# VH-VL binders against Uncharacterized protein Os08g0218700/LOC_Os08g12160, part 2

Target 1, 194 residues: Uncharacterized protein Os08g0218700/LOC_Os08g12160, of Oryza sativa subsp. japonica (Rice) (q6yue5)
Amino acid sequence: AKEEKPVVVLPPAAAPGEAPSADAAAFVRSCCDTALQADRDGSSFCYYHLLPYAAFFEGNQVKVAEVAATILSTNLWVYVDQLRKVQGGAGKGDPNLNACVDDFSVAAGENITREALQSLGRLAAAGNGKRSKEDLENAQKWIKGVEKPYNGGIGKASGCEIGYLFTYSDDLPAQKTLGYTFDTASSLINHIKL

## First folded at step 5 (VH-VL; framework fv_firastotug)

Design b14 (from b1 with heavy chain G102S W105F)
Fold by ESMFold2-Fast, scan of step 5:
Structure b14 (fold): chain C 194 residues (1-194), chain A 120 residues (1-120), chain B 108 residues (1-108)
Amino acid sequence: as target 1 above (194 residues)
Amino acid sequence: EVQLVESGGGLVQPGGSLRLSCAASGYSISSGYYWSWIRQAPGKGLEWLARIYYRGSTYYSTSLKSRLTISRDNSKNTLYLQLNSLRAEDTAVYYCARHRYSFYFYFDLWGQGTLVTVSS
Amino acid sequence: DIQLTQSPSSLSASVGDRVTITCQASQSVKSSYLAWYQQKPGKAPKLLIYDASYLATGIPSRFSGSGSGTDFTLTISSLQPEDFATYYCQQYGSYPWTFGQGTKVEIK
């Protein structure tokens, strides 16, 4: 028999007001500063949003990337859900919104995301052993897929101009953090060494 | 560095009960993972017994579920296994172990084990 | 239950040898959810391989795993003195999660 409760993707976050050890916090800061050296605001976002999971990382930089990727996947899925609600209401008949829903739905695809997260999990578990180049490439392909709609749509066939979605910003609260969660996950993944 | 240390083994009488402890250090058991008990009879293979989820749900081997209770004390960072109605066949080294995802039952961290001998 | 049968049950080998251990499942193991462990006398098992072919943290590259379905293999490409141990496969594709009977790698 299996568990009755849904599978949890993220490790549990620390309780509000519960501080991680100084060493665990320093490790998160080091990973974020290294990955986002040219981006002070991005490094700060990375640190404060990953800090609740500090105890999970155990000095393993790939685990940091995996949690960041999981947060991105959740934010992206929520964003697609919000886009579809706008498509059925305030944005009904908007061809730009329709193109963006299609593009972000592809990027948020369950199978593509699951494969990337599983690949990161395997890389994390390998540690000092041989890290699979295939697994890193799977994660990087997923990130490139997410980057396409975020930076103005997917290819020449796409009509998605993401800047026009500001018209619906009050109905798209997940949009507020999308850039930071993308930058955090992308930078950490690209700093994984084989 | 994360470590698990089992204790509570030793010589125990048939028909009695036993409570084993697994003290975790370097990591809070309430911060993630699944925590299992696995045993190994002298000279024999491994047998999974029970696991506890970080949010408290438990899962037991169907062959032993009536005699086992897995629990934890988060304030002591310690896991427990209670085994009742002890038999000679329960003689084994008992290990505490960790696994990462709910449906992935491979164990990346093990304690050193504690020997339980059921005999008069 | 999925029964795991390891072959051979015991083997004798010399330092530098290539060692191959097989694990055969009585039914297909879903998603290649199979792990390999090393156990030295008086010690706890140590994870070597998970998901049939992925090397665990801190494990030397001379260890490798392969296989899917019902047939899985652990290979040690060049046996070292510290590798004399008992090796166990474990499936977690179906409950109950089961272990093989073990393969003892002894000095020739």
Scores: ipSAE 0.005, ipTM 0.429, lowest interface PAE 18.5, mean pLDDT 82

Design b16 (from b1 with heavy chain R100K G102H)
Fold by ESMFold2-Fast, scan of step 5:
Structure b16 (fold): chain C 194 residues (1-194), chain A 120 residues (1-120), chain B 108 residues (1-108)
Amino acid sequence: as target 1 above (194 residues)
Amino acid sequence: EVQLVESGGGLVQPGGSLRLSCAASGYSISSGYYWSWIRQAPGKGLEWLARIYYRGSTYYSTSLKSRLTISRDNSKNTLYLQLNSLRAEDTAVYYCARHKYHFYWYFDLWGQGTLVTVSS
Amino acid sequence: DIQLTQSPSSLSASVGDRVTITCQASQSVKSSYLAWYQQKPGKAPKLLIYDASYLATGIPSRFSGSGSGTDFTLTISSLQPEDFATYYCQQYGSYPWTFGQGTKVEIK
């Protein structure tokens, strides 16, 4: 929403050479396979990118969604930073790029991201007990907001068309992972049980 | 600006195989999107068959998985659908279509379709 | 699998009429991931609405969509001659994604 960077923190990853327990790794695989049915590539992305945090999950699927959401928020901010650099260089004066920077900056905004991550944290803290419908709806609302610019110009008029942005793809490496980080977070959030 | 053109339809014999092509122009199929095959039997609704992600992962309708292969040739900017063990029920217009990434299964771009008739 | 049932299967209407088509899902559609398509004889389907209520690019404002959960509606506020076609709903909230059987809108 603002020009300030969002502050997001991942739990500690496993140290180099430390393998997760078989049970912890199997849990991550199960969550990813369930959430990303019919997408082997996406399920594999989910597994390998969440595996370093396997010890943190403790059999709690909401913690898996929380970490995935944190990774998405980081990827979005990196992408906005890359878009701003293109805006100042190769894409200077391009109104479509300017609209795209605006759209993704809103989606990566500090306040809406913090509210969503805090809501997921509260859901995770509830464990298998009482989970707030309002907190789940807050996380889902954030995902819908991210979906708008990520989905491009298929619907309502938008200057942020993914196809158009491929003109700058060499300068936008985070764009290549955006779909997977979005699909991972969105799928895991939508599989949270109340 | 972006167009999809299917080809390879026609009259085929039961038990045979078909290979359909979908030539894309105005956009590189290796650069983004999921690309799908969808069919429509005469007077009936639409049925999704298979998809390929621009990075190469493939997925198939569970009812047809054993008979279908979706593939691409990036150098020709062309998508393919191979269907084996043809039955009369496979008679349909076959479309290729585009959609954005995993959860964006609405199709914003369609080819003109190619008619496949399976009869002896 | 989520089964989509459209009502009515066919209808007759006059130019200027308000037309309403419904799409009922056998299970809740996640995130309102539902689209509407228009198909004219001999032509490919054309996207009208996505995410239940968002108008696709180039589609006239007389088309609108609404609904969530299991009940979705496509409305044409003032039917035009070019709107006589078959309309399909499609859900993409759960794999396998499925289509409705279609609703044929014919001239009265």
Scores: ipSAE 0.014, ipTM 0.424, lowest interface PAE 8.0, mean pLDDT 81

Design b2 (from b1 with heavy chain G102Y)
Fold by ESMFold2-Fast, scan of step 5:
Structure b2 (fold): chain C 194 residues (1-194), chain A 120 residues (1-120), chain B 108 residues (1-108)
Amino acid sequence: as target 1 above (194 residues)
Amino acid sequence: EVQLVESGGGLVQPGGSLRLSCAASGYSISSGYYWSWIRQAPGKGLEWLARIYYRGSTYYSTSLKSRLTISRDNSKNTLYLQLNSLRAEDTAVYYCARHRYYFYWYFDLWGQGTLVTVSS
Amino acid sequence: DIQLTQSPSSLSASVGDRVTITCQASQSVKSSYLAWYQQKPGKAPKLLIYDASYLATGIPSRFSGSGSGTDFTLTISSLQPEDFATYYCQQYGSYPWTFGQGTKVEIK
């Protein structure tokens, strides 16, 4: 039998000048405040960046996590592309940059990212279905994989500690939002209750 | 709810040393943030001193790095600053502060500060 | 090191006034990595603005930031009694991180 997989696409953002309903906006605020309760600036970033998609969420917190994860995946792909461009130019021969390109390329891998996003899509549709635990665990596994290069990994030299890449920041604009988009997606995924 | 509390300040003689502590509560310092020590002399502006990542990477102010050591104890959820060869100009309120992320070096959470007075 | 110079060093204002504080960098601040802090006597600084123009959580909308390169501004659109404080800019575009000398906003 052929299984039809969910199509994972970022929903269109609200048009300029269109405000979400008060209920839709309040739902986004509640999800962000709950997931990022100890991080007021992260909660604010979460709210303002997910607010354009408020109408899509329809009171479903998994849809909020799905959109956040899609934004993170896009930022990761752009970031890896930027790292490779710096590796070929200004950062040529830098072993710390080479380590970061390798580590983030693995974490941002197309197959693992696609599987995580599809898992969140299924979870958003099914809620408490039989596959829900496995789908949530798949998304959490992806987030832990991204955390490894982002946070340097335990027991490794700081070859991909992002602070060492600061000299290339002007050539790495996606680096600006990586921390916030990671924490937003990670926190929302980890607050999904089955 | 989330707090940073500095301690260990007080009166010390020139040439002495002091170890400051910063106890975090309401969250774990092992959660991937960077932390800094910042000081402020009475009636003066802010001066960044040192930062540490929870996995051990450190950076120091170039002018003070020979006299400062920043460290952490993740099990105690506490950050430290060791000050050596103290001078009168080291008299200041010392703050512990949190950086949001690796490349976001602004400070979103501050402790209350602890006063260090260097006087003979 | 990037030196930040704030202007004015002090000002006197009345409740309801529009207050503008400028922060000038000795060289370009990369990626507009500039923050503004408020400090009241005897208290730690409080984050107001980050990345030149983003309002920190819990900060009233009367505070706003703008600028890029070497010129940045903090604006308070309608000064409230609780806004009398010293304000500091900080750049994090280049190591080491540096602060401006501060601008004291005093009651007129």
Scores: ipSAE 0.012, ipTM 0.558, lowest interface PAE 8.3, mean pLDDT 82

Design b3 (from b1 with heavy chain Y104E)
Fold by ESMFold2-Fast, scan of step 5:
Structure b3 (fold): chain C 194 residues (1-194), chain A 120 residues (1-120), chain B 108 residues (1-108)
Amino acid sequence: as target 1 above (194 residues)
Amino acid sequence: EVQLVESGGGLVQPGGSLRLSCAASGYSISSGYYWSWIRQAPGKGLEWLARIYYRGSTYYSTSLKSRLTISRDNSKNTLYLQLNSLRAEDTAVYYCARHRYGFEWYFDLWGQGTLVTVSS
Amino acid sequence: DIQLTQSPSSLSASVGDRVTITCQASQSVKSSYLAWYQQKPGKAPKLLIYDASYLATGIPSRFSGSGSGTDFTLTISSLQPEDFATYYCQQYGSYPWTFGQGTKVEIK
């Protein structure tokens, strides 16, 4: 099956050794702490991975969610690539792995990802205007779609349940990062104010 | 606007076969989503039959899989359902439908349906 | 297979009434993967609610869904003339995907 890459671009990260302003850094910390209040490790992951983009956010929480979603999209593509390599080798013929590749490939697909990121872009651009409930729901639908294969698979015959993929864990290093990038994007999106 | 239009229904004899078509317009069926066939017998509820992923993998209801084939022709942008060894209980309106976001297996787009009547 | 049982099978209501329809699953539905559809005579079903409680785009806010596990509810807070139809629930938490038998909402 032909692998598709989404068109994904992050804003410029801070140059090596270039620190964000104290105000910009404080804003990222506040967004991460609010979204991941009960999860210290998740809040720290959120802060340190979004900090390089602090100058881009300009006090706009939706821009923080948009960058987090973009990072999740990239991590999904890395994970799908790893799954496909296992599918062609150690996991060849495994119906659980085949279903997992299908489900994550859809979640990482160009059109689904682009729709979600475009919806977040529209919410960010609204500024002082009314933010669209429909755009927020589109981003939330994508996040639920990623949650399904990540948290336990779908259907009776096969799925992406992590326990079923235990045999391949050494071949799926992106799996651990996926959890953090998912939690970060999901929490930030769900804290967007309309 | 994206539309699905089913065709191929009509009167068929028990023991025969049917081949239904679902023509898609406004969207390429090879570009994404899962595509399903769903039927509804007169006065009864809805029954899911089969789905096909846009990259080709297929899944079938366990009670019907021996009699059922789902397929597609990307060049015609058309989905097909073949059902063999027809019984009176196969009398139904047959719909094709799209699954929103692929792995969200609820149906956000439906065709108008085509009636199949199985009688001697 | 997960069997979905809707109640009541039919009801009569007046414009302005609050209507409640329930959907009970024979087994727990994973992740609240349940949708509700509206179907008018001679027409295809129309998506109203997905993932138990999310309102589909273009659907009036008088429709709402709730529930988890085995018990799910569709509510129409103030019934309108265009709401007289048959309503179906569908689970997609476990293969094969199954539908309820429908609830007919008729004019009183």
Scores: ipSAE 0.005, ipTM 0.453, lowest interface PAE 14.1, mean pLDDT 81

Design b4 (from b1 with heavy chain Y101W W105Y)
Fold by ESMFold2-Fast, scan of step 5:
Formats: structure tokens, sequence, C-alpha cells
Structure b4 (fold): chain C 194 residues (1-194), chain A 120 residues (1-120), chain B 108 residues (1-108)
């Protein structure tokens, strides 16, 4: 059988041209403004990219975090595909790029992504005050794994220095979006109330 | 509104050291972004020095990394830059600034700067 | 390193004037990763334009950017009193990130 990238499914989106209810839209705005606080551009990105799913959220902030995490996981896999294409072409033999492929492949891994999304699903299904701290920690562990390639270790010979990937920026369009999807998912997950 | 205010500049002797502070208000430095130090020598362009990610990882300019330490105190919402073995060429206005994760190496928020003069 | 040269280094203009500032790079800036900043005396620099032509949030539409490769331009279509400031370009297409020397826009 052929290897396939992880299957990631978003909840139903609003049809093109259909506006969410005022209450549903206001809820998305509130969640984004709270999570992204004084980050005006990040809050705007959060709002407009999550708005199509507004009817799904039903006043549940964890469902907002779950959709944001699903979007991030999709963006991560697209990014890994782009990194691997550069690795086979323009970036062949670049040790930093090789480290970034390895690190982001781990972060985008099927098992860790599935576990994080399942944990968020369980948090969303549980009532306020009854959510598992362990499930929240699983989601936070995944987010920390995603940011690890951007941490840049002092004195580390191996490891991804994403800043040095700028030479391949024309071939890595997903990297631009990845920053916003990461900020959105990370901030919303960290604002989940148990 | 998010604001950054630098302090700790002034006249310093060659061979000495300096410690600059950048106090943030309106946003927690532990909540997001990369936070950078950037300097501008008289009549020259701006030079990026160091950055710290909101979760603690640090990255330094290759030419200056042996003389620089970037750090933070989350309880004071303050960033620091220590520069050792000062030279006349370190005379500059020092700014703190932020940028986003990814290819967003442009700075959407800056402090007002603090002047450091290295002279005997 | 990519050196950025702004032209002119200073200019005098009147309210209502069309002001053009250029930024020339010593080497091609990849992906048009070029930003413009405004700095008023004693105040923090403010982002105006990123990716050569995209207007930053909250910046008036009279500001526009254009260019690619080695030649970039910032235009103020009708200068307002609050626009008297120093303007800087910055490239981030190649490390190290470099900045221009600045262009001072003064009252005529």
Amino acid sequence: as target 1 above (194 residues)
Amino acid sequence: EVQLVESGGGLVQPGGSLRLSCAASGYSISSGYYWSWIRQAPGKGLEWLARIYYRGSTYYSTSLKSRLTISRDNSKNTLYLQLNSLRAEDTAVYYCARHRWGFYYYFDLWGQGTLVTVSS
Amino acid sequence: DIQLTQSPSSLSASVGDRVTITCQASQSVKSSYLAWYQQKPGKAPKLLIYDASYLATGIPSRFSGSGSGTDFTLTISSLQPEDFATYYCQQYGSYPWTFGQGTKVEIK
C-alpha cells in the first residue's frame, strides 16, 4: 500500500455567501480577542479563518480551539510536503533544511496529531468544570512540539533554525500562514478553562 | 495598546559592559512573539542583535553572539540585553522590537530607543 | 550582506505634495521581502508597508509601496502634516537583515 499523509477533517463550514448568526459571529470575535489580546493582526486572522465554522462552536470555546488545531495540523502537513520538495531540489545537501524536515515531520506526525485532536475533542465534549487536565496537557505538549523547530538551541549543532530557511521562501508559502495558524491554535488551547 | 520602553543607556568606557532593559506594557511577553534587540549606529542602518521567543529560546547575531546575552523576567514583563567587551563601534541607539513566528522578520512594534555611547 | 541605499537622504515638501522615496539594494531582494517604517523624533518606529506593497494595519491609504529585485519605492500620494518624519526601508530576503540609512521628510 502507498503511504498517505494523515487524513484531517474539519467540521462543516458555512456555504459560500451564507453569513453566520450575529450571536455565533460575536462568540468567535470574543474568543479570538481574548486569546490573542493586543495582537490585532493575529486576532483578525483568528476571527476571519474561524468564522466559517461559527455555527459548529455553540458557545463552546474548546470547539474553537479544536477547529484552530485542525487547521494548524493541515498547515503543518502542507509545510512538511513543501520542505521535502525543497530538500529534493533547491535545498539538497543543506544540513539546516534536513534538520527542519526531521523536526517538523515529528511535529506533524500522525500519532501525536491524532492524540492531540482526540484530547481536544474529549475536552469539548466534557462540561465546564469537568474537563481533564491530562487532555489539556496532551494538547499543550503537541503545541510545544510544533514550536520546538523554532526554538533554536544555543550551541546545538543539530536542530532546525527556521530563520535560515529564508533562502527557500518562494518554495515555502505555507510557512507564512503557519505563523498565524500556530498563534491561533496555541493561544486558544492555552485559554481553555477546565 | 502595547508599548516598549528601553532604559540603561548612557556613557560607557571601552572594555566595559552594559545591561539594557525593555519594559513591556499592554501585552505579556510570555504570551507570544519573538522579542528582539536592534541597534542603529549614527548615520548607519539598523542592525539586529538577538531575539528571544516567548517560551524562552534565544537566538543571536553570528557576529556578536560571544558578547551578547538576551534574557527576560516574566514577572516584571521586561527584556534584557547584556553586551560585554564594549568597543567604540558599539555606540548606537538600542531598540527592542517584536516580530512574528515564520518569515515575518519585519517588526510591527518598537520601543523608543536608548542611546549608548562608548567613549573614554 | 545586502546594502540598502535610500534616495534622497532628505527632502523638503509641502502639505499636499506627492512624495517618492526610493530604496536600492546592492543585490536582489528575494520574494520582495522589503518593509518600510516611519519614525518621528523621540518616538518608536512604526511599520507602514511589508512584503514591498502590503499596507500594515491602521496605516492610511495615501501610503503605498512598490518594486521588486533591487529597486523599491515608498509613495505618499498627498503629504499630510503628520507625515513629516524619517522613513526607513528594511530587507528580510537574506540574512543578515539590513536597513537603509533613512530619508528625512521636512517642511519646505
Scores: ipSAE 0.012, ipTM 0.531, lowest interface PAE 8.3, mean pLDDT 83

Design b5 (from b1 with heavy chain F103W W105Y)
Fold by ESMFold2-Fast, scan of step 5:
Structure b5 (fold): chain C 194 residues (1-194), chain A 120 residues (1-120), chain B 108 residues (1-108)
Amino acid sequence: as target 1 above (194 residues)
Amino acid sequence: EVQLVESGGGLVQPGGSLRLSCAASGYSISSGYYWSWIRQAPGKGLEWLARIYYRGSTYYSTSLKSRLTISRDNSKNTLYLQLNSLRAEDTAVYYCARHRYGWYYYFDLWGQGTLVTVSS
Amino acid sequence: DIQLTQSPSSLSASVGDRVTITCQASQSVKSSYLAWYQQKPGKAPKLLIYDASYLATGIPSRFSGSGSGTDFTLTISSLQPEDFATYYCQQYGSYPWTFGQGTKVEIK
């Protein structure tokens, strides 16, 4: 079926103007501060962007990681679509852009993303009990795959030099949030306790 | 507390070269972030010149790439900028600044700036 | 280039006052990619607000930002002694990134 890519499902967000409970907000702040302790701006981004989902988390840090990962996956799909549009227009013939399209398309792949999100769902469902090492490793492998074009690809040995995409920044609005959504998901996933 | 201190400014001749230094303290430049050189001509806005990723990759403004070299010395925790073929239009306050990973263009940490005047 | 014009260029205020500074762009700033900085004499600029309305980490809640398109506002709800400074807006929606001429907030 040639339809739009499967919709990534987020829990219900707070209504416009409604504040979460003090306890729910404090939990989000604690998770973000713990995961991003060395990165004050990243911790702030984490807090403000996950706060709308605070009622959903119910004291479960894995649910926080799961929502962050879901947001990242959406950002990646939007970003790849933007990269492909630039590739067909302003960036046509740019070998660096072509390498970035290839690398981010692999990282945003539907099957690898679905497996990672399903693994996080299983970890969340296990609560504070026995959590599968294999499920955590699946989520971490996905994050490492995203990191490869995002900052590992910046080196001379890699085809994609993401830093030069600033040339197309007006055509890549998803690029602005990608780093923060990556840092948030990566840090929260890496702080999941087995 | 992280601090950046620029040096190497002053009066320079048209057609010459300048070499600026940015000494970082309180944080190792090899531990993270992008580190940029930005200038502000009198009465004008910011102009990003060059940045270096903490792992060593360098990136340049397309209009100035042929005249710019950004480098670093990790053992001295210092960043450098060299600008060749100086023109009167290069007169500006030159700042060293830190920013997040390659997608972010606002700057969360700045040096005090060093004034470069290009005049005969 | 997008030209940013701040209003007023200077103002005099007392501790406890509500201060409002505006930043007008010569053309639309994409995605509200606008930041506000505070600069005190002899010191480096300090980030206050990014993406028009997001408070930077460690900045007091009395600072707030709003706006989109061509019109942006920085508000200080209750001016404190340490707030007497020059304030700059900066757009990063289009290269070259530009900022306003500055607004001096002086003691009355």
Scores: ipSAE 0.012, ipTM 0.490, lowest interface PAE 8.5, mean pLDDT 82

Design b7 (from b1 with heavy chain H99D L109Y)
Fold by ESMFold2-Fast, scan of step 5:
Structure b7 (fold): chain C 194 residues (1-194), chain A 120 residues (1-120), chain B 108 residues (1-108)
Amino acid sequence: as target 1 above (194 residues)
Amino acid sequence: EVQLVESGGGLVQPGGSLRLSCAASGYSISSGYYWSWIRQAPGKGLEWLARIYYRGSTYYSTSLKSRLTISRDNSKNTLYLQLNSLRAEDTAVYYCARDRYGFYWYFDYWGQGTLVTVSS
Amino acid sequence: DIQLTQSPSSLSASVGDRVTITCQASQSVKSSYLAWYQQKPGKAPKLLIYDASYLATGIPSRFSGSGSGTDFTLTISSLQPEDFATYYCQQYGSYPWTFGQGTKVEIK
């Protein structure tokens, strides 16, 4: 029902110790290097975190973006839950934290997240190269929504300075990966060819 | 590709002031990340001095806070470090570096450094 | 402030040796936010490892990192001539960010 986390499903990861084929691994590296051209560490994060799903991608870059987006959506919901717990405890009464909770809660909205992930699924299924512009726009709209609080509401005075949240890092373990999962998903989605 | 180039070092008298510059290319300092100054005295280890967030928030080493000011000029894509009341122990190579956006992260790009010598 | 103590302060090794450097924190490092850097004489530090165990781009696979809490390790599995340098750990879990005192790896 309402206020529930969106249902997210990842494809099976490779078993520990099982290496993907050379071709499958090379494909993941190519997608990550292309999407994150100027970001050495971001490209490495992309490669190592998506490599377990290499067999699922089958040369389809949209499937790479879909898995990255699914990982981001999970990380984002965990982060919002952690922010709400801090808001009720260690951060009680902090106006910057309150603004950040509000902004990230909007970005993590169930309906926009579900629509974006479903749109990516449809784009991935369109193997004939005739991909829907509306589906790509849905995914890009979601990413722009996440970008707003992550970058402190660029062009708007939201009151959320994400850098100040480092004071609560003990209680925000999802913060460790949020930047990389955002950069990975955003870059891969924006490189989908229509 | 991100490149950082420090300048403004040289010989300075004790009690004087110094303004160091760090010119960034390949990335706009106003679009993201934290940006830091780190120093290293001859033959010694690294010491973090100050950082600035792309939105303007600044953070300082507690031992040096009273003598340091970090700032930026977005139009010149340049970072600055002002150091006042110079002492012999401020003699060091000063580096600027990019630290990851919004979180407690590492330094992924470093400048080549500029030597500051404080001597009479 | 979190103090980082590296052990040993210096070591002598031969090409092909396995080298292990440890970094011990005076307090628990949040989220394993610990990095390792290599510095050669007259040059800027170079990032090797971040988040305790992730290899930075372009760094050879002979370098690896491990650990959590207060105990962290950098390992070079087969020392090469270009690896003779000083190595530093750095924590970024709490402000101010602090560095270890360094470990000098010298030729035997």
Scores: ipSAE 0.013, ipTM 0.558, lowest interface PAE 8.1, mean pLDDT 83

Design b8 (from b1 with heavy chain G102P)
Fold by ESMFold2-Fast, scan of step 5:
Structure b8 (fold): chain C 194 residues (1-194), chain A 120 residues (1-120), chain B 108 residues (1-108)
Amino acid sequence: as target 1 above (194 residues)
Amino acid sequence: EVQLVESGGGLVQPGGSLRLSCAASGYSISSGYYWSWIRQAPGKGLEWLARIYYRGSTYYSTSLKSRLTISRDNSKNTLYLQLNSLRAEDTAVYYCARHRYPFYWYFDLWGQGTLVTVSS
Amino acid sequence: DIQLTQSPSSLSASVGDRVTITCQASQSVKSSYLAWYQQKPGKAPKLLIYDASYLATGIPSRFSGSGSGTDFTLTISSLQPEDFATYYCQQYGSYPWTFGQGTKVEIK
């Protein structure tokens, strides 16, 4: 049902004041620098936001992608809820906002999100073993679905101009991190090796 | 790596028009970015002028929107600023700058600037 | 429109000094959408800080930003010779996007 939100679980974050090991921190930096090689600000965002989970990764790049995807999925769900609240209030009657609600609701859909996260979990569990091409394709399909409303989509007359939504920024706190969480998850998923 | 290079500056007569170019290299302007024109009068601060989205949507400074046109040519990987009805007050270094994505309206990449002098 | 006022307009400092620059907004800046830039004579501005407190890639850790609402601060903990420049704040919480008037950091 439309009332059901995706079930997402993050691994334990570092304890307050606890620093990750030098090796664990270096692994996060390496993954972020490789995935976001041409994007220095994105690489820094990736590093600082994934660093709390450094002990969980244990040298497994797919686990890094899985945590990034989980953060993105949570951000998307919260963002859609915030968009709907603005649609019923401050943004009532705004056709651009209405288009963005429609487009992001599709992208944040429970079934496509759950399947992508399950696929990443299976890829991570395979470790050094055989990884499924179908699982990687499921995760990539989800990312393409998110990209459409976020970047306007190529070749489509998109009604959603997400850049105009900054006028509602105080009512859309999830919007603040959306681009970085998208870039981080997308880049890490696309760097998974089969 | 990635760069922006402005051109088209120089001495221009009052009442005339100018067209500035901003050539991007190391990436495509048809993918995923917003670009702005920003100017700086000699000895003064920065003033935002206009922005364009990679799909073509534009925003303009309210005080200048009747005299400004921002545009792009994807085939040349180049952005443009047209300014009409030039005045001495338009004398400035004009910068092309990039913002990465929606809500990130800070400027992560700047060109070197091109000087426009409006005199006589 | 949101007007940004920087204090001081200029200051003189020595290498090793702690330098503090303030940016005050005429209205609350939404979501702490405020950036700081460094500009050296004849050069384009360079991004230092975004979203009030996040250090841009490649920028030394001696630079830090803080603040929210109407009051924002840029701090240089131990001034180096290459830090003598003009510093600008910029808000992007409300259209039109506006810049502060700049703070010139000069050698003492």
Scores: ipSAE 0.022, ipTM 0.580, lowest interface PAE 7.2, mean pLDDT 83

